# VHH binders against F-box/kelch-repeat protein At4g38940: the designs that were tried, part 55

Target 1, 370 residues: F-box/kelch-repeat protein At4g38940, of Arabidopsis thaliana (Mouse-ear cress) (q9svj9)
Amino acid sequence: MSSPIIIRAPKKQPPEPPCLISLLPEEIVVDIVARVPRCYYPTLSQVSRRFRSLVASPEIYKRRSFFGCTEQCLYIAISKDQTSDIHWFTLCRKPNGQQFSGTTASDHRLVHIPTLPPMPMHGSYVGIGSNIFVMGGFCNWKITSSVSLIDCRTHTAQTLPNMPKAVAFPVTELIDRKIYVIGGSDTLSPMKSPSRIMMVYDTDTEMWQLRARPDWEAGKKWFSSVVIGGKIYMRTYHNSFVCDPNDTSCDRDEVLHSKEWWSACVIDDVLYYYDVRENCLRAYDPKQRAWGVVKGFEGLLPVACKWSKTVSYTGGKLVLFLQKTEKTEIWCAEIAVERREGGEIWGKVEWCNVVLSGNFHIMDCVAVVL
Below, E stands for the ipSAE of ESMFold2; O stands for the ipSAE of OpenDDE; V2 stands for 0.75 times the mean of E and O plus 0.25 times the DockQ between their complexes.

## First folded at step 23 (VHH; framework vhh_7z1x_3)

Design u7 (at its last look DockQ between E and O 0.48; V2 from the best seeds 0.00; counts 0 for: pae E 6.1 > 2, grease 26.6 > 24.2)
Fold by ESMFold2, look of step 23:
Structure u7 (fold): chain B 370 residues (1-370), chain A 125 residues (1-125)
Amino acid sequence: as target 1 above (370 residues)
Amino acid sequence: QVQLVETGGGLVQPGGSLRLSCTASGFTFSDYMMNWVRQAPGKGLEWLSSISGSGRSTSYADSVKGRFTISRDNAKNTLYLQMNSLQPDDTAVYFCARGPDYSDVWYEELYFQHWGQGTQVTVSS
């Protein structure tokens, strides 16, 4: 019963009355649209065929970069009812006071992207520039080596050459324009041990390299990773490691492992994750080899949550997704962090509200630049 | 204490039919994808079919498409597999298996961490 969600645009645009914008040279209209926040582009596409074409054009995104108007946009891979695939959503952030329709403040939601087909789950999802690589995972309950590239400017997907091996449940990181896909399984059998191989995709040469993985914790699944200073910080159930992918060295970090970090993000070389059992945002500073608790927002976030996801955001901020234990709501908070003179890290909740309701499961969050 | 109990196995002739049931307890049944897998004598596990938590989405292995039908009754915490046109190579122990628990920080290391004791299906003349 799972079918691709296809929403077709109307064959004919609504009538357009004459307006002064239609009299402007194309170059001027392009420059105006390039300065509009990305969250309004769906609205612009409904105004006219001209604007629909403009907001999808590569020229607009070149001009946004030239004017310094690019934005980080979050794309979220979501499964409903634990289906065998994921669907893409975007976090739609509506600035307060910029709404012209009289809506109340904090109108933020996860919005489904219907032009993207359902894609494999439990794969690698990596944002590079304005694109998302979707690699491996399950396809028809078979582990796949397939690679799709999503163009987030147009919300279209194309097939790329396969990975050297099929894999699901890997650890994946981007370092120096190379994608490292580490571990994972090539079978659905519960008896299969994680792979002894590392696959490296060079985005400049567009070639895969198959490398032997070092003697990291062999036979153990890695659950989480981040990149700090060109090194991969990752963990199994039993240990946390700091690994240099270039010389295959990997050192245990017992202080890092003293917290059950998962789904973490990095801001200014500090690892952050949200501890749902203790209801606190924790920070690990690798230079000090110490954990701390981010201060300043006691009682501002929902409590008794069953899971969390974090993702880095521009301007010293992170985005935190939470779900309460006995609710079907996904909460989202944007938190600005700063280190103060005492060495403590303080946080400010910019907003916090429900962004999606229903039996949904977030598989991954990917940031792109548009 | 997650518990899955399969019933409905037995001996059938080639071309016959069976309906397997799996009764679930110890978890909120409708929150989880459910699966049928089997293990033939001397073989590894073979995934057969999956059904979403709501029951709206199903998928099947090529080996059983058109012959097997997965369904669930969330009010009764029961998963079903209707098996038609059975052949001798369908002889196996059949297991129901729960999908992953996304609310666990250390969600299932193995895809089928919770599965039943199985029910024997034998197809012979």
Scores: ipSAE 0.118, ipTM 0.552, lowest interface PAE 6.1, mean pLDDT 80
Fold by OpenDDE, look of step 23:
Structure u7 (fold): chain B 370 residues (1-370), chain A 125 residues (1-125)
Amino acid sequence: as target 1 above (370 residues)
Amino acid sequence: QVQLVETGGGLVQPGGSLRLSCTASGFTFSDYMMNWVRQAPGKGLEWLSSISGSGRSTSYADSVKGRFTISRDNAKNTLYLQMNSLQPDDTAVYFCARGPDYSDVWYEELYFQHWGQGTQVTVSS
């Protein structure tokens, strides 16, 4: 006598309590949400379906623009737990001074974006408007030519047509709405041979151009790059160059190369990078062709760091990421830089705290406008 | 100096199983992703599987998914590959390869720079 399996009808989830906000006209709700900092949108999306839909809507971003509430947001590509893929995080910054009284939690943190899938490492990551282009990279013992477009408004990704060639570990720059993917490796065998190509993506025409650079020496691997005045400053292990992307010639800059600049950013045509060995922020002025040290914030940053990453932020500020040698903490600082009379550059640390703890590595940082 | 030594290869019949081991030295084993790759005669290198430094995350090629299992013992500095349901097409030299150092500011080489001498796996009736 087989006992009847009483399939208990799924308990009807109690109706969501009527959110009083749901009684407000849509226009008012949009106006309210548009003024909320972007970092709180994930929280808002958890409140109701309505809010979830709204924060993902094109309308809210139009409204933000209208109100002048657009923000530069930083998206960070992170390797987690020594995997071969990157995961996307965003820096959540607390607006001025609202210290939530009582929570010891750092005011600024990296927040994981779970809706974005893992993506190839050592690709090109470029922010344009509200989007991030993810191009190429290396994963699973393969180099890919894949292109993904992340919409940072919705935290969704779509596949775009592939690059002309698969490439990993390039230097990538954006100039006048063109993405320059320069160098890297285009083959696994030999993986040691750098690519002698530059790929250019025109964001307006959505077309790729392939430019061969046979004049590049074998083994010439690019490590660093920035754009200043429409020129690309690039570093190899042996030399630093200033290149016009439209010219076949590059000028060697020995003064620039005198420092091991890496993961640099540009503010007001000055190159900045943090020297973890000397625990200082260095600045290179191309006009003067001279290196300097940014003054004013000695002792305010963590020491014994193994790497640093800088990214330019709005208002003459840069964001600095540091990871300690123990690999347990990633620190972040916002630093305002200013040139004073006499040519000295001074910096002021606005804040500095741990933004992520654990076995993480920052691979890149991309700025978008939302 | 980074050293990787693969063991456990041999002759096996179709449908058989083998367990490969890779002993690592000269670096902090737990800090690196580890990989298994193989090279069949006349073919290029084929990626098979990867495991994160902590061992919490694994990935597999479609060719071996469901048949091969990657694991690691960080206390012993050893990487493993359990191979089940072996087929003649699995005949190859199998290599353990260390992942890149992501903490290094200067990625001089795109290459998984460190692999062992490999171990021969032959699947034949």
Scores: ipSAE 0.157, ipTM 0.615, lowest interface PAE 3.0, mean pLDDT 86
ESMFold2 (binder alone), look of step 23: mean pLDDT 81; pTM 0.819

Design u8 (at its last look DockQ between E and O 0.43; V2 from the best seeds 0.00; counts 0 for: pae E 4.3 > 2)
Fold by OpenDDE, look of step 23:
Structure u8 (fold): chain B 370 residues (1-370), chain A 125 residues (1-125)
Amino acid sequence: as target 1 above (370 residues)
Amino acid sequence: QVQLVETGGGLVQPGGSLRLSCTASGFTFSDYMMNWVRQAPGKGLEWLSSISGSGRSTSYADSVKGRFTISRDNAKNTLYLQMNSLQPDDTAVYFCARGPDYSDVWYLEEYFQHWGQGTQVTVSS
């Protein structure tokens, strides 16, 4: 006598408490939400289904643009707990001065985006508008040619057509709406960049082009790059180069190579990177072909860090990520840089605090506009 | 110096089981992802499984999924691979491989730089 499995009817979720805001006309609600900083949207989405739908709507972003409330948002690719995949975080910044009096919690933090699945490591990550292109990479002893497009408005990802070749560990740059995927490895052993392949994705035509560079030496790994004035500055272990992506020739720059620049950013045609060994922010001016040290913020940043990452931010600012050697804390600082009379570059730390604690590694940082 | 020592290999009949161990030294074991890979005669390296530093996350190749289980004891600096339902195609040298150090990613010539000597697993009737 098989006991009837009483399928308990799913308990009707209690009706959402009447939110007074729900009584407002939709247009008014949109206008209100459009003026709310993007970092609070996750919180808003938890308030009601209406808000959840609204913050994900194209309309809200149109309204933001209309009101001049668009923001540059940073998305951070992070390896969590030494996994083979990246997870996406966003930097939540509190606008000027609203110190919530009571909570000892740091005003700025990295917030995990759980709606985005884990993605391949050591791929190309490029922000365009409100989207992030995730291309290639390595996962589970496989190199992939897969391409995903993340919509940062909704925190959803869609699959796009594959790259022409599977590649991991490339340097990647965006120039005039073209994504340049340069070098990388197409094999796991050895994990070296063949340095003879460049893939170009045209975001307007949505087509890939494969460009061979037989003049490049095989086996040299590219590990640093930035764009200045339409040229790509790139670094290998042995040399630094200035390349026009449309030209077959690259110029060697020995002065640039005199410093171990990595994870650099560009502000006003100056290259910046943080030297963790010397605890200083370095600046390279391509016009002067000279390195300098940014002055004005000595002692304000954490010391004993194992790596750094810089990303350019709006308004002549850069964001600096630092991880301490103990691997327990990731620090973040916002630094305003300015060139003064005489050519000296000065920096002002706007804020600096721990943004993430735990066994995490920042793999990349991407800026989008929302 | 990083050292990895694999043990537990041997001869087993089809359908049998083996448990491999890998003892690690020379680094903070819990900070690194650990991996099992194998190389069959005349074939290239095949990834089998990975486990995160904390042991909370695991992944498996399709070829071994449901049959093999990766685990670790961080207190003992030891990585394990429980292999069940072994088949002749599983005959290979099995290696323990440490994950990369992301602090020096630009100097890495290989994704996995540290391997043991391996342990032979032979599945035969």
Scores: ipSAE 0.299, ipTM 0.694, lowest interface PAE 2.4, mean pLDDT 87
Fold by ESMFold2, look of step 23:
Structure u8 (fold): chain B 370 residues (1-370), chain A 125 residues (1-125)
Amino acid sequence: as target 1 above (370 residues)
Amino acid sequence: QVQLVETGGGLVQPGGSLRLSCTASGFTFSDYMMNWVRQAPGKGLEWLSSISGSGRSTSYADSVKGRFTISRDNAKNTLYLQMNSLQPDDTAVYFCARGPDYSDVWYLEEYFQHWGQGTQVTVSS
């Protein structure tokens, strides 16, 4: 029987090559990372354990605020393969970085966030600070009152106490730190049983209030809304309304309804939506009670689209999503708008390209500040 | 020109089984969620089951979970519903319905716009 033979390698461990990042004081590394655009944080988290911890830390977001480096980030709720849930994507806005012969290229795309679980579809999705509230909707074709809170700094989610009532397909707006969830459906046949309630969540007290919905149009469902001047502008198939949620007053606006607006946004108290049939961006100014067409768009946006969504953005800009009739491409454009001396509104397309391909459908877009 | 045709209905005894088929045409079948819905005598419409366009995700109403199985064959443009342990309460006209085109501006007015003519299922001793 032989004894085991142990051969040990020499412990010649030359110093690992010095990493210049490890030579920097922690405060300097924090300051550098705080200035990096948020879209690169997932990449940074893969560089080392140190960077992974750093990009998730509260200190980084404090330093971003201190240096004025916060940014508005868009989170997009997307149905893949028409399941009963949504998956979260973010708009990654970065140049291609492969510049040659003086040409500037950009590579903007929607990027799936795999650390977030699938969540209910047709609910309320509201961004507040660096967080997203996900409330109600369908879970396995069951209408839920569940509330999830997404921390967009870490891309994690937690369950919060339920809403007072389960609803799907509501109109949802944030006004003066209160979330208004209006109407929707409260049965397993959501297209047949419109809800008659309004739920109001006060983000300061963290309490829900249940109110009776005024029957502004009996038996009809609301398809879109925006907020202007503390009032909710809403439409059904048949009418458009301007509603004050505090005193439940609601007035029909025939001029607003003269255009088939939906998925609109607001910039400087002007409602914008993209008319896919006429291939133009329309603007409604409530002070003038008039529609106009935003000028300056000839030739840069895709045609033959059947769907659009606008989202307001800082600096007099909006982001426009468009889906082609072929259903294989989602296009995105960033548009800067300005009012000129004649009172006409002009737009400039800052960029426009395909951001996602495949059987995907945008359900909603939410802005957060990071 | 969207067409949905249900077949496979009939009379069965309590505890029996039945398999329904729905043949689709006039659209790209694999792009759409498909659904089974039923209407019992004197009752409203009841959603039963959904299956994603790829067939990888399914959902069921509590009333049929464990007894009914939805499936699809995208090569044949056909949707199926395998129904086991049938009871008299399952007596109804069964419809297949195409899921909405989420890109259509007004799908929220009527979520299920395309239905077949239905097939009768009767569960009786």
Scores: ipSAE 0.269, ipTM 0.636, lowest interface PAE 4.3, mean pLDDT 81
ESMFold2 (binder alone), look of step 23: mean pLDDT 82; pTM 0.834

## First folded at step 24 (VHH; framework vhh_7z1x_3)

Design w1 (from u3 with L50M L105M; at its last fold request DockQ between E and O 0.60; V2 from the best seeds 0.00; counts 0 for: pae E 3.4 > 2)
Fold by ESMFold2, look of step 24:
Structure w1 (fold): chain B 370 residues (1-370), chain A 124 residues (1-124)
Amino acid sequence: as target 1 above (370 residues)
Amino acid sequence: QVQLVETGGGLVQPGGSLRLSCTASGFTFSDYAMNWVRQAPGKGLEWLSMISGSGRSTSYADSVKGRFTISRDNAKNTLYLQMNSLQPDDTAVYFCARGPDYSDMWYEEYFQHWGQGTQVTVSS
């Protein structure tokens, strides 16, 4: 028998096709990518090392601004398994068509950002431009004065100089490029806030000032705040106040306090919050000093929720997060609001669906511009 | 109604070990982080350790790291604290405490639900 020559063939791999983008001038590639919605940038980063570097570069964000393609993006601080730290997620909002009377299925999800480390919970979280300031809070029962800056273009974090005082459980507002960190606790009972402390960070001078506010309600936690017309609207359990940050006194507002507002947002100087007990979106107009109910929602949002948060969005819209009583699903809705003839405020649900499942709790939401 | 019951305290010699247990009822145990806290005579509360609802994450105060181990059995609704290398400074009443319901919009205190405590005494 004649013996055949045994040749072991190499394992078959198809040739890699040439990529047409590799043939384009770099400036053309930059301009193409700058026009792509931000929600697709994670996908682009998986195409090649070149695209990964490009979507993180300062040049792409300058070109997006030049073309008018910047977007407001939401970052969500989430407690996983009710731990004593937070993990950062982003709302991945993919454009799609709407075919029905107000909502349609969409591919919107909360996506974990694994390159960001866990951070202290019950701190201050403030978006400015493309960055997030993460200030104070606690982890392992250690209350910190630390400040971290998240670069949302790269999803990296760096340490900045400390606040003057370590605090947890403050409320925080941004007014005219100054960050106001209000209240908070520095003791073994980190949730008991003295409410008479304000720290102010001036983003122009990059300096902190510690201010005592003896005019504020003592021995109570500040639960919620918003800014309307340069004034801070904030509440304790028993009272709601309207405070000028440059004035040593606060005015009590009993009409504002007549509703149990919480986790509110502001659109066109109107305060909005979702009342989970009555399953309605409420609006407070300070010019009229009156509460109303936003119309147009019957049957469009999940019921039997025990927690909610509203977040302002551009174009007369808000984003509403809802947690069901079984704690397995976080729902999200985008709602456009408008005031109609006769003064009533109407809302349209642009979309509503589950964005995260599991034992997760939203601690805060921050908007940035990318 | 939330109920937490600690057991396993007692007298031990320096260098000894004890295992504390906390039996939970009245709530879905696996939905909550659980904590151990102690109070030495004449002193304030000292947080010792936390374990996440799933049991996958733990954290410890520097004073007990490496000597104490927190664990939980979600099937038995029970929280544990293994305490090794005990010293007289560990003498205290030990409490288990439930983490907050983060869905409660109005909570002011992190530890709203506590056990009655169990005494641990370390003495030669």
Scores: ipSAE 0.398, ipTM 0.732, lowest interface PAE 3.2, mean pLDDT 82
Fold by OpenDDE, fold request of step 25:
Structure w1 (fold): chain B 370 residues (1-370), chain A 124 residues (1-124)
Amino acid sequence: as target 1 above (370 residues)
Amino acid sequence: QVQLVETGGGLVQPGGSLRLSCTASGFTFSDYAMNWVRQAPGKGLEWLSMISGSGRSTSYADSVKGRFTISRDNAKNTLYLQMNSLQPDDTAVYFCARGPDYSDMWYEEYFQHWGQGTQVTVSS
């Protein structure tokens, strides 16, 4: 007499209390959510499955665009616990005025994106629209030529065709929807075997071009680069150059090289980098061929920092990341930069706080529009 | 000065097991990822495994995955490698290597610090 296996019917999960919003037509809900700042999307996703699905949908971003509610979002590649992979974080900015009274918690924070897997370190990271290209780098003790495309709307990644050459530690720039992967190494030493090749990816044609650069000095690594006026400004340990990406010649700029510019950004055709030694924001104007110091925020930023990274938004804001030498705190500041009459550049710190604490290191920052 | 001392190597038969140890000094051990690498005669360096500073994350090369286990005791400043199912091809000098400080954006080499190594010989 075979005892009937009572297949216990799956316990019907109690109906989620009807979120009043669930009573609204879908179109209205989409319209409402589209107008909500993206920083609240994680919170919304916790409210209901419907909201979770909606905030992860490409549709919401189309609607955002339609309403003109697009935001510039920062994606930060971070080494976690000194691992050799990068993890993706986003900067979540707290909207002005909601002082949640009780929690001394920093108003702005870096939030991990768990849906994105670890990716190669020391690769090329470039934001275009709502996407991030991840190219090359170091992964599992190998230099890779792999290319991934991250859709920041869904936080998913897809594999693209490989780069022509595996490289890590390149400098990377975007010009007119072309990604320039400049130099790099095929070894675990960025100083060894630096490439004299520039790889160019056309995002429209989805094709790679390989450009040999015999004019580059052999054995010299590129450390920094920015784009100003369609030209690439690049730095080695010994020299700084201004290069036309379509030309095989670079001009040496001694004035530019007079400062140790690193992790720089560009606002209104001016190069900015934060000098951690002098605790100042420096600005280079290519037109004037002169360095200056941004005024107006002395004493407002943390001191005794080991490194800095700058990234610019479209519209003239600079984001500054700082790591203290003795502490595991990463600080972030948004600085509005303005050129005043007379040519002086002034900065106003809009906010500055600890955004991440622990054994974390920022490897790169990418701006996207969502 | 950063010091790493590997121990536990020796002669083992195919299919056998060994446990390597690496004692670290001269730096805050828990702040760095640690690695095991090996060099077989006439071959280049091969990365085997990594463990994060906290020990929460580990990674392995395909060549040793499922056979080797990396672990660490931060209180003792010691890194371990449990090696099982050893094969003749595993014969090499094994090194403990500290990962880079990624706060130093200008590091020249991924592995700047490693020990003298310990010899592992797998032979019948």
Scores: ipSAE 0.684, ipTM 0.853, lowest interface PAE 0.8, mean pLDDT 90
ESMFold2 (binder alone), look of step 24: mean pLDDT 82; pTM 0.833
OpenDDE, look of step 24: ipSAE 0.393; ipTM 0.726
ESMFold2, fold request of step 25: ipSAE 0.169, 0.317, 0.382; ipTM 0.597, 0.678, 0.724
ESMFold2 (binder alone), fold request of step 25: mean pLDDT 83, 83, 83; pTM 0.844, 0.843, 0.845
OpenDDE, fold request of step 25: ipSAE 0.229, 0.369; ipTM 0.642, 0.713

